# Ledger of designs, part 16: miniprotein binders against Uncharacterized lipoprotein syc1174_c

Target 1, 342 residues: Uncharacterized lipoprotein syc1174_c, of Synechococcus sp. (p08452)
Amino acid sequence: CAVGGYAGDALPLARAIASVSDRLITHPNVMNGASLYWPLPNVAYVEGYALDRFAAGDWQLQPVHCNRIGLLLDAAIEPELRIRHQQVAEAAQATLGLSVTAAVITDAPLGVTLRQADSGSTWGTIDRPDSLLRAADQLLKAGCEAIAVIARFPDDPGAIALQDYRQGQGVDPLAGAEAVISHLIVREFQVPCAHAPALQPLPLDASISPRSAAEELGHTFLPCVLAGLSRAPRYRSATESIAESIRPESVDVVIAPETAIGGPGILHWAARGIPILAVAENRSTLDLRPVDLGVPVQHLQTHLEAVGWLAAYKAGLDPAALSPGDRRLSYLNHSVQQATSG
Below, E stands for the ipSAE of ESMFold2; O stands for the ipSAE of OpenDDE; V2 stands for 0.75 times the mean of E and O plus 0.25 times the DockQ between their complexes.

## First folded at step 10 (miniprotein)

Design M5 (from K3 with E3L E35T; at its last look DockQ between E and O 0.60; V2 from the best seeds 0.00; counts 0 for: end hemmed in, 7% free)
Fold by OpenDDE base, look of step 10:
Structure M5 (fold): chain B 342 residues (1-342), chain A 84 residues (1-84)
Amino acid sequence: as target 1 above (342 residues)
Amino acid sequence: SPLELKKLAEEIAKKLAEELAKELGVKVEVEVFVTVDGNRVFILIYVDGKLYFIVVEADDPEKLAEEIKEFIEELLKELKEELE
C-alpha cells in the first residue's frame, strides 16, 4: 500500500474504509501521522509481523478496551529529549485518557545506525538488541500490554535521502530500522509494539511535501503511536480459546495495492479464499510482475473505488451492480441459442 | 513474487552468513522477512549479539542478490577491521 509510506498520508483512506467497515485491520504506518492523528474506534492497529502471523492463522487478535502502554526509552536519548517524550506521554494520559503505566530506560544505548548504500538499499545496525529485549521484558513483567519504543536515531541518516523523502520522493530512511525494532519486540514477546524515533528537530523547510509535513509539526511521533497502541488488539496464539477474538475466518475482504499482490500476507488470504481488492493507485515504484493467486482478484483503479466497493459489499450488493452495463444470466447447461428471428 | 524473493534472499543470506561465520570464527544467525505489502525484504544478521540489517526493495532478484552480497562483503570488512 502506498498507504502509509508517509506519516498521515494514508489516514484519510483509513478513515474512509473504517466508515464503511465493521472493522478495519491495518498496519500502524497507515495511521501514524505524527502530531496529526485521528481516533478510529473500529480500527485494529496490528504490527507487520503480527499481520503476517494473523494471515497465516498462527495468531488471533484480541480486541481490547484499552492497553496499558509501557514506554521503552533508549539510553542514548539525551536528557532534554527524554523529558519531551515523557511530557508527551504524561499529556496523553492527562488529555487523552491513555494508560501509560510504566517507563524503562534501556540498560545500554541501543546504538541504532543507518546508512544508505549506493544501490539504494538501507543498511543499519542495532548494537544492543539484547538491551531492547530486556527493557521490553521489564515492562511486560510490570503488567504492560503494549510497548512504545523510542530509539535514538541518527539526526542525519543521509542528507540526500532525508531531503528526497521530505520532498515526497524516495523511501523513509528511518522506516527500515523502525520496522526492525518493532519486529524484534513482536516476534519475541507477541505483544503490540510501535516505534517513535527520537530525533532532533529538523530545520524548517518551506518546500516540504504536504504528506511529510505531519512529521515536522510536532517534537515526536509518540502521540500517534500511543493513540494507536492504546486500543491495539492483543496477539494470542490461534490455539487459545479467546472470546470475541478476531480470527482469519472473520476477514471478509482484503484491500492491498496492486504491487502487494504476491506478498506473503496476500498469499495467505488468497489461500483462504478471501476476496482481494487490488488498488492500482497505490503503485509503488516496484514493477512487480502480475502474480496469479489462483483466486479472483478485483482490480480497482482508485481508493475511492475501493471505498465504493466496500460500501456496496457491506450493503449486501454485488459491487458490479453499481457499474454500468447489463449482466445477463448465463446458463451452465443451455447455450442460449439466439433465436435469429429471420 | 515477493515470496520467491524472500526465499532467494534466505538462501543467499544463509550461504553468505555461513561464509562470514567461517571467516570470523563467530556464530552468525540470519533472519529474513518481507513486509506485508511485499515491497521490502529485510535481512537481519546477528553477529556476536550485534544486529546488522539490510532493507532491499523487492523488485529485482538479480539486484537483490547483488545488494545482499555487497552488504555481506562490507559487513565482513567492517567486522575484520573491528577485530584487528
Scores: ipSAE 0.700, ipTM 0.903, lowest interface PAE 0.4, mean pLDDT 82
Fold by ESMFold2, look of step 10:
Structure M5 (fold): chain B 342 residues (1-342), chain A 84 residues (1-84)
Amino acid sequence: as target 1 above (342 residues)
Amino acid sequence: SPLELKKLAEEIAKKLAEELAKELGVKVEVEVFVTVDGNRVFILIYVDGKLYFIVVEADDPEKLAEEIKEFIEELLKELKEELE
């Protein structure tokens, strides 16, 4: 069976789910540098726009053996930092067996800027999205099948927000611009894409959150991006005839945070009548209301329950049998017994 | 809820971007998307080819609407200063 889910940025959860699944389809934010030391061979790396197209039935996923990866480097990257990224890509090719077949420097600096509103919202600009897209087009015309974008980000993007995030608080100030960049390329070109920001090394911080530290394991963010793109399935129109494609109809279970329920992707999965596991564990403190939008979902309190549910499902059990309480039959017909008079 | 927030953001952003376009005499385009976990709403506005964006934590329609209005008002202020 194939399991599709929105596992978030939780590598241990992805490992547990993958161990009880034939295949796991997940977003790039699950992957980090630690995954290089403990591989996940049955996990497919799919960008968020593409996940929505897949759920809608507009796209199918073509499994690949190995993508030819193109590097898209922002002209704003200073020479020393660019060499560091070049060396990482060459090392990944030599030691991981990846195929990095071309590199392009954008014809103009992309002009990524970031700031944070008092509410915590990320605000930013990309001066030259046209230059980004032209560089992507060059890589594709050179035969690349997946694109790794390396854009020069401000070293202190909203310094208080970056410090908060490193301590396990607030939002990742870089994630917004990264998502915009990958979104633009996937929407325009229908190819696997992920982003690795170009930054100077961050200052040492003894109190860094362990999850945030995992993102800083290497000198750059590039190696795990390349590993994820190497086997990322290609995005194809659902009308194409592709042997051994992954189609939405082959998805057996969807796992998502409760915050995703009622979103475009989840509604498509619900309409197909497959099990949807909605996990509350990641709810924000501010959203305490029940979020039942009339979709038939299984509400779970913890990710551990989701893993147990999958294990039972894969074993051919009804997972409800593992829950406390008796299950009683419900007759479709009503029998009305005749009243007896004394 | 995430789909409803996306639709609300699209309506507000397109309306306000049209007003911005009229006031400055520039061409604008709008795109909105939500993350797959339903956690964030992205509002993208192109002004003469340059991209401006805001990422809002998706939890309250009224807060979302206010943040979009503030974003576009600040954008208008910056673009007016650039023209001068």
Scores: ipSAE 0.725, ipTM 0.907, lowest interface PAE 0.6, mean pLDDT 78
ESMFold2 (binder alone), look of step 10: mean pLDDT 77; pTM 0.708

## First folded at step 11 (miniprotein)

Design R1 (at its last look DockQ between E and O 0.68; V2 from the best seeds 0.00; counts 0 for: pTM O .799 < .8)
Fold by ESMFold2, look of step 11:
Formats: C-alpha cells, sequence, structure tokens
Structure R1 (fold): chain B 342 residues (1-342), chain A 82 residues (1-82)
C-alpha cells in the first residue's frame, strides 16, 4: 500500500514515518535541516500548490530518478552573496552528486518586501513577478526540469517576528513569501520549484533554538532545497496515462498537526474519506477542538503513536489492536431489538 | 470546506479590489489560492504583486484580515498618488 501525509516541521517524524511506509509525500517545510542529513529515497518533496492540486485530484505525481536543476537568482542579490550561493550549489553538486545544470540572473530586481500584521499574518510585495517568470522560462528552455529560486529578502535584523522565530516562537516569517514565489512558477510551468532566500548571515545568538540553528548552520537554505528538488516528482495532469504514477487514490493515510486540522489543506483529504491522524505536537493542553470533517479523525498525543499506527497498518493489523483494553462485539439486531418503542 | 473558504476569500477580495480599482483609477487583478492550512490573497496592481497570507480556520477572521489588507493597500496607494 502507498502511504502519504502532511507532516509539520518535524524532520525526525518524517524519517520515522518513511521507515515504515512505502512512500512519504511531504510539504517543503517538513525537512528543516535536511542539509545536515542524507535524504531518504522514498520521500517525495511536493510544492504546496502542487500538493493541493494533487489532493484535489487535478494532478498526479510522476516519480523520477533525478532532475536537472536550474538556479534562478534575483538580480538584487549583492555580488558577494551571489558568489556564496554559487559556491553552495557547486558544493552540493560535488559532495551530494546533484545536477545543477544552468543558472540565470533575473533581468530586473524582484523587489521582495515583507512585513507582518498584528495578527502575525505575513504581508509582502513582489515588484517584478514578470521578471521571475521570464527567468524560469529561460531555465526550462535550457533543459532544466526543476527550479531553485534564490530571491533577495529583507534582512530586517531585530524584527519582532524574526527574533521570535529564532527563539523557537511563532512561524517562519519568510515562508509565506517563499510559497508565493514557488506558487507563481508551479502554476505557470507545472514544474517542481522551491525557494531559498538570499540573506546576509545572521548574528551569533547563543539562545537560538536548536531547530532554528540547524537552518542557520547551512549558511543558506539552498542545500536542502537542491536535495529536495533533485528527486521531486514531476507534476502531470490527472487525465494523462502514466505507467507508474502516484495518484491521490493511492494515499492510505494523512498525518497532520492538530493545529492544521480543519484548515483548507486537510479538508480535501477528509472529503476523500482518507484516515487523518492528528498529532498534538507535544502541547501540554488537553483541550481539543472538535471539527466535523465527515470522517473520524484519530487524535494522537505523540509522534510515536503515529509511527505505531502506520507500522500496524502496514502489517495488515487494525491499529486499534495496539491500544490497551478489550474491544467488544455488538450485535446489530440485538441492540436494535432491545430498543424500546418510544 | 476548503472550497468554501477559497470562494469566500475570492468573493471578498474581488469586491474590495473592485472598489480599490474604481477609487484609484487603476487596473487590479485578484488571485486566491490555498497551500496547506493557509489562504493566499494576491492583488496585482499594474503588474506589481501585493499579497497577504492568512491561516484561515474562521470565515469571519478571514474576512476581517482581507478587509484590513485591502484598506491598508488603498491607503498606501493613495499616498503614492498624492
Amino acid sequence: as target 1 above (342 residues)
Amino acid sequence: SPEELKKLAEEIAKKLAEELAKELGVKVEVEVFVDGNRVFILIYVDGKLYFIVVEADDPEKLAEEIKEFIEELLKELKEELE
């Protein structure tokens, strides 16, 4: 059986799930720190827009051996910073065996700006989305099969959102803009795409959370992006006849944090009737938000429970058999026959 | 449902963007998409892209954030016009 899921920012969980599944389809943010570890061969990185199209049944996924990666660099990147990113891409090719076959600098600065609303929502602008798309088109015409975008993002040292994220609080303030950039390319060209922002190195901070430190130790996010794109499946229309493809009907289970349950991404899977495992993310509160998704949602307290559930499922067992306690039969006609005429 | 949240965001954003376009005399285009648990509202004004990313689990909250976004955009563009 094929197993797929949405997992939060939890690299150890993704590795554990991959070890007990035929295939793991994962959101780009799950593999934070992938530059520190070798990727698993059965993990498919799928850009968020493409994952939504897949969940909706509009696209199927075509596994690949490797992709020829095109490097798309924002003209706004300073020369020294551009050289550093070139060196990272060349190092990834030399030490990880990746194929980065072409690079293009945009014909105009992309003009990325960011700020946040008081609610924590990300605001932003991109001055020249047309320049982004023209650069992507050049890479594809040169034979590239996946695109790594490096856009110059504001450094905003001391920004409240960035400082909170470095201390393990809140969400990545850059992730929204990165998703917009990759969305534009995936929607226009239907190719795997991911973004690694160009930023000046952050100041040393002894109190940085370990997860944030793992991202910063790579100097840039580019090695993780390249590794993920190298084996990212290609996106095909669901109506095409592809001999070996991953279709949404082959997804056996979806795993998501409880905070994501009821959000728009999960509703596609719920409508399809696929089991959803909601993991508490190690929160200390016991208050659960009930949501009627039309299918039972399995609420789990720890990542180990999700791995155990999958292991039992793959073994052909009812995962409930791993829980303590006896399960009792109910006779349908006996329970109905005992009902009073009221 | 994700279709309902997307449709709500599209309806609100298009109505407010139409008002923006009339008040400023510019062409405005709207795109809304979902990615994971987030709703993305994209407003194109003469080729420049403005966007907001909202974690939407509440239709009322989604509507208020879109209104705030477009109102602030209108304010900024009016300052540029002056």
Scores: ipSAE 0.702, ipTM 0.907, lowest interface PAE 0.5, mean pLDDT 75
Fold by OpenDDE base, look of step 11:
Structure R1 (fold): chain B 342 residues (1-342), chain A 82 residues (1-82)
Amino acid sequence: as target 1 above (342 residues)
Amino acid sequence: SPEELKKLAEEIAKKLAEELAKELGVKVEVEVFVDGNRVFILIYVDGKLYFIVVEADDPEKLAEEIKEFIEELLKELKEELE
C-alpha cells in the first residue's frame, strides 16, 4: 500500500501515516522541520513538480539506497554563513553517513527578493535563474544525483509577515520562493531537489510558536533537506524499463488538505480511480467550494481520522465499518428496497 | 475544477504577459504550475524571473491577483528602463 501525501506541514503526521502504510510518497514540505528531522525508511521524498509528473504517469520513481548530494550555494551568501552550511554538510556526512559529494557556488548572486502583496499573495524575483541552472548542471556533471540548494534570502522579507509567521499565523513568506527554486531544477534536470534558505540568525523571541521554533533552532534547514535527499527516489521517464520502480498504479490512497483537492495532481489521481482522503484540518469546509472530482472523495475533519482510515484500509477493512451506524445493503434495482421498510 | 483553475491561470497569465511583452518590447515567457493549493505564475523577462504565488481556490480572486501582479510588474519594469 503506497500512500500519496500532499498532507500538511507536519513531520508528526508523516510519521503516523508512515506507520500505517507500506510506503509514503510525500512532498518535502511535510518532512522539512529544519533542525528537527526524523528518519523514516518507508518515506519517499518527492518534489511537487515530480509528484505531478508521477501522478500524470509521465515519470516513475526509482527507489535508491542513497543519493550523492550536490550542495548548491548562492554566491550572495556571506562567507561566514557559507562556512556554517559547509559545516552542516560535513557533519551530516560524518554523523549521519550521508553522501554529500560536491559543492558549487553560483557564478552570480541568485538575487532572490520577496514581498507580500496587500492581497496576501507572495511576490518575488530571482535575478539569475540561469546561474542557478548552470550550478546545478555542474553538480550533475560531477556525478551528483540530488541537489540541495541554499539561496540567500532577505533577512526581513516583511517584518509583519515574518512576525505573524513566527507567531504561528499566516504563511511562510519563503515557501513560495523555495518551491520556485526547487521547481526550476526538477523541471530542467529531472533530479531530486530541495531548498534550504540562508538566513542570518534572528534574535531570540520567547513568544515564537512551537511550530515555527524548529525553523529558528537551527542555523539552517540543511540537515533535514540532506536527510530527505539522501534517500529520495530518482525520477525516470515512464517509458524507461526500470526494475522495482514505483509507478502510479502502485498508489493505493491519496491524502490531501481539503484546500488542495482542486490541484492538478489530485485530478490525475482521481482520474485513476484512486481513493482520495480530503482533510479539513479543523477548518470550516463551508468556505470551500465543493470540487467535484468525478470520483468519491472521503472528507475527513482531522489527520487522526485519516490515519485511522488508512489503518483500517491496510487491514483490508472498509473504513466505513468503523463508523457508527448500521450500513444496509443498497440495491441497484429500486424494486427491492420497498420490501424491507414494511 | 483545479484543472480549470490552472488553465484559467495559464490563459490569464499568457494574455497579460503578451501585453507586457508588447508594451516593453521584450520577450516574455510564462509558466504556470500548481503545488497543492498554491498557484505559481512565473514570468521571465530578459532572463530575470518574476513570480507570484497565490493561494486561491476562487477563479475571480486568482484573476484579480494575477492582474494586480502584472500591473505592478509593468510599473516596476518601466521604472527600471527609464
Scores: ipSAE 0.673, ipTM 0.886, lowest interface PAE 0.4, mean pLDDT 82
ESMFold2 (binder alone), look of step 11: mean pLDDT 79; pTM 0.723

Design R2 (at its last look DockQ between E and O 0.69; V2 from the best seeds 0.69)
Fold by OpenDDE base, look of step 11:
Structure R2 (fold): chain B 342 residues (1-342), chain A 82 residues (1-82)
Amino acid sequence: as target 1 above (342 residues)
Amino acid sequence: SELKKLAEEIAKKLAEELAKELGVKVEVEVFVEVDGNRVFILIYVDGKLYFIVVEADDPEKLAEEIKEFIEELLKELKEELE
């Protein structure tokens, strides 16, 4: 039983789902906890574009023993901060046994800028996407199989947005740019990629949200990125004959936030007739426009309910058998239902 | 996804307008995050990448956000060319 997990950004959720599944396929954001990571042997760490291509049936996932990771460093990173990232990578090799085989510095500063629009959307620029791609190409030519990118982000992408995020409110202002950087590499080279921002250490804030605290406790996000990439499945074209590959047909259940149900990835799964668990995360489903996927969607209120559903499903049960109430058999022919109500 | 298609149509149209006004090649890519409702619009102008990330479940809101982004981008690019 493979579970497609698009649910949440929380490592605890991934751990719970992984415990009740044979395999969890999930986005890096779910696994990325900066300095706080947990190794999960049955989790497939798959970038968002790759997940979409997988769902579409264009790509298949090749499980690996390990990947040779290339470290891609933005030339804009200050020498001292670069040394810190190098030390983290070296420590990951020495202590975790990860394979970080090469490093490259971009031939030009990537020039990442971010701003928040008045509407709340995130705008950004990358001055030198060509430099990013050239650096990735160098790593791949050197025999790297996955790429960890470290771009230099502005230290203050927006004082208010950053402060709100640190208080456990709003959206990570960096997340958009990180997703773009990873997307560019994955789309171009069809390799596992994840990003860790290079930021200067922020002043100690005792009011930081516990959810955001993991991001500030470490000098970098690199440890969790390296851990994820080390065993990330490789991406292969669906037409290739790959032994023991993961194909879309191997996915038994998809979990997604209720807000993601209209997304293209979920639509691909719906088209395949795969059960979808939509999790509201204690949000009112009333605020969500119903999306008709043409397939049954199980709407759940909490991730705990999703874990319970998965546990029942894995046990070969109809999860609805755990719900209170008597289920009566419904007849397709209306004529028979009138007789039992008497 | 209807949302993705709409975003692609809007972004393409606006990119064509941008290209016409600037007299440069503009390339556009749209993708939607798999784990959310974030729409990404990538605009390449002379090798530089500009992007917007929109959290929009409403097509009207999405259209408005993209429009605002393109208008601001056009303004910035004109200022850089002067």
Scores: ipSAE 0.660, ipTM 0.891, lowest interface PAE 0.4, mean pLDDT 81
Fold by ESMFold2, look of step 11:
Structure R2 (fold): chain B 342 residues (1-342), chain A 82 residues (1-82)
Amino acid sequence: as target 1 above (342 residues)
Amino acid sequence: SELKKLAEEIAKKLAEELAKELGVKVEVEVFVEVDGNRVFILIYVDGKLYFIVVEADDPEKLAEEIKEFIEELLKELKEELE
């Protein structure tokens, strides 16, 4: 099966990529719990639905100085746990200069449930998506520009999958439901949104992967969500005239796992002639799903190769010059044939 | 993508059957994870959201997962109505 995600170590890679890019647009799930210690001023967090709309050319991105963030708290959160999240938000405002300007408790418990099918697929419910959306609407009417959702999640979302994730294997078992929640908000309101689950503290595990431990250190998952939302670009219709906006036509390179290459967002980039770097590092070649993108896809084995590719590209070089082998000219005249390379 | 289109066709067809069997309003949404191969099938039944996240590496497996999901959902909803 395919493995995705950047559990516990996405920050070093994001920092490396950002250092060789003018701007890096990335999904919030790429950044993890260590991001508070190393701000990345040229990185823009874009939620998955919005990233798909951007790739399709429906939306453009407006960079911001600082978003006014609204907290959306699930009524199901126990009072002590709610106070902990409130204190995190107040601390972020006081010590990091973030703007957290309003909070709302949903008018009903959201009723998030999770379970694993026998196949390993995640099933779930949200009893009151209407209550979620009503709370978001209140925050927006109060002037908030980005929404941090804090929903009460089950404390036991599938013990084997959670144990694998804590040992640095597999993906976050909560990420599916979190993606659904942020998807609903962004689709409905077209504002930056990310989710931090409300959970009781996880049991101590001396064998936990250092990368996974970074996400658990904060007592809540909220600090990274707030840091990312503070400078998340605003989502604007592509038809609006916005000075200095980021438009899909200005994207120079797309980096994606090979498992994502057939996805609808990647097809939009391929149609634009954007170089696509497909990285295989966390999967076998037998998991590769080939598709015809209409342009060459650069298949790379490691993220280090992607960083090197970008460094050459940014320097104005043809990145192929860093690859082994000779490159030969091809003549357009039919009676001339180039020598074989390598 | 082809996986998204396939999932939408199957989920909508089976959700219409679910709606007729239960006599309720059903809505369907499908999306694909931007940076992975997970397909999300969202089904709204009388305002409550049910979803499954499928790691799709095979169109036939995806179709089977959607069918099983909707069949189990039908079973659970019938028990709740009774």
Scores: ipSAE 0.733, ipTM 0.912, lowest interface PAE 0.5, mean pLDDT 77
ESMFold2 (binder alone), look of step 11: mean pLDDT 71; pTM 0.615

Design R3 (at its last look DockQ between E and O 0.67; V2 from the best seeds 0.00; counts 0 for: oily stretch 39-57 1.61, pTM E .755 < .8, other shape alone 2.746 > 2.5, unsure alone 67.877 < 70)
Fold by OpenDDE base, look of step 11:
Structure R3 (fold): chain B 342 residues (1-342), chain A 82 residues (1-82)
Amino acid sequence: as target 1 above (342 residues)
Amino acid sequence: SELKKLAEEIAKKLAEELAKELGVKVEVEVFVEVDGNRVFILIYVDGKLYFIVVEIDDPEKLAEEIKEFIEELLKELKEELE
């Protein structure tokens, strides 16, 4: 039973789902708890574009024992901060037994900028996407199989947005740019990629949200990224004959936020007739536009319900058998006579 | 219609307008994150990448945000060319 997990920011959720699944396929964001990572042997760490290509049936996932990771460093990173990232990578090799085989500094500063629009959207620039791709190409030519990118982000991405995020409000202003960086590499080279931002240490804020606390130490993301990439499945074309590959047909269940149900990834799964668990995350379902996917969608209120559903499903049960109430058999060709309980 | 398709159509149209006004080649890519909550619009202008990340709440809101982004980008690029 492979579970496609598009659900949430929480390593705890991934752990719960992984415990009731043979395999969990999930996005890096679910696993990237910064310095707080937990190794899950049955989790496939798959970048967002790769997940979409997988759902579409264009790519298949090749499980690996280990990837040789290339470290891609933005030339804009200050020498001292670069040394810190190098030390983290070296420590990950020594302590975690990860294979970080090469490092490259970009030939030009990547020039990442970020701003928040008045609408709340995140705008950004990358001055030198060509430099990013050249650096990745160098690592791949050196025999790397996965790419860890460290881009230099602005230390003050709009003081207010960062402050709000640190208080557990708003959207991570960095997450958009990180996703773009990873996307560029994955799209171009068809290799596992994840990003960790290079940030200067922020002043100690005792009021920081516990959710955001792990994220404020940019260089501490790198161990988690490296751990994820070290066992990330490789991406292969669907037409290739790969032994023991993960194909879309092996996915039994998809879990997604209810807000994602209209997204292209979910539509691909719906088209395949895969059961979809839509989790509202305590949002009112009444505020959500109903999307007809042409397949049954299970609408659940909490991730805990999704875990329970998966546990029942894995046990070979109809999960609805755990819900209170009598179920009557519906006949296709006969009206269900309500058996009057005499 | 899929929000992605809508975003692609809007972004493409606006990018064509941008390209016409600037007299440069503009390439556009739109993708939706797997969590379905964010739309990414990537705009390449002379090798530099500009992007917007929009939360998907409403198609109309999405269209407005993309439009605002393109208008601001056009303004910035014109200022850089002067």
Scores: ipSAE 0.630, ipTM 0.873, lowest interface PAE 0.4, mean pLDDT 81
Fold by ESMFold2, look of step 11:
Structure R3 (fold): chain B 342 residues (1-342), chain A 82 residues (1-82)
Amino acid sequence: as target 1 above (342 residues)
Amino acid sequence: SELKKLAEEIAKKLAEELAKELGVKVEVEVFVEVDGNRVFILIYVDGKLYFIVVEIDDPEKLAEEIKEFIEELLKELKEELE
């Protein structure tokens, strides 16, 4: 199977990779297509902390057919906005056949705040992470197997950053805070979790990029989150005996941006000798010297090359055969060659 | 993991200084985005969570970002106590 993750809406890429893989393991940022969800039956949602635990060999993944999903709603959500999210969840049950078995409103407003530093870094707060965790615990005790968090986010966390993102520039200013929220739950409870922020609809803007427009068509990202959580594999300790388990040893290829080289997930895969496709399209230059990973890294310019690599690999071909030029044999008896060359 | 360890050392040292000055209990957590270039520094002060998300592009810049974050946090918390 293949492992990869990208910020933003990358559904076309995920579909292309999935078409040439038996199974694709990825995290929610790749799959967040809001109202334009298009099911990908061999794709597994795995939250970032859980993906790190899987790569490290501490967790294994148990495939499921359907999870019982619990809704965790921030007490700070206004009543009208809360009703809209409730309607979305009920509609997802009725039209997509999902199982949303319980809902809890947090016992205190979570108090999510965001701001941008001059460097572009996101600063933020969560006033009551304890209230978040108590609500999650209630849902799990009620029998839920995955948690969808709906927290009240600031409507305009940084006007310039938000406007740039709407025009197709930069990154989603909310994504960092969403990752913090899901991280807290997955670290504490070891369950699939994803976040759909509660926001007021943005003003109409005819010039926004098509990718950003996809995020604004609905009232919320909740339908996509619920669909992804419904089939998200469950996280199990690596020491458990599970008949149909996805273990790190079953991963055939890792696809990551070049900027992720040296991260903990990549180092774990490199130590296992698994092919790593490093794609340059997500450009970021680090001042650090590259670390020798102990395994050859395939440096690719585009994700299209990664899809081609996988297609050849799945067909039983050496992907190098698709490159121009001839490959010549190398004889291992160099000492004999040196003696005969005299 | 090397950047995670560096961020943990810096954040923990500066958070201990924050805790001393304010007389509060402080906890630190750092995690790195598995498939990206972002480092998350989480600081709990009396149960409230403060966080910064920093892109990994220079260890010296990472250290400066953490320092600026904690200095501003200290300033804001001092104002609340007054």
Scores: ipSAE 0.705, ipTM 0.897, lowest interface PAE 0.5, mean pLDDT 77
ESMFold2 (binder alone), look of step 11: mean pLDDT 68; pTM 0.563

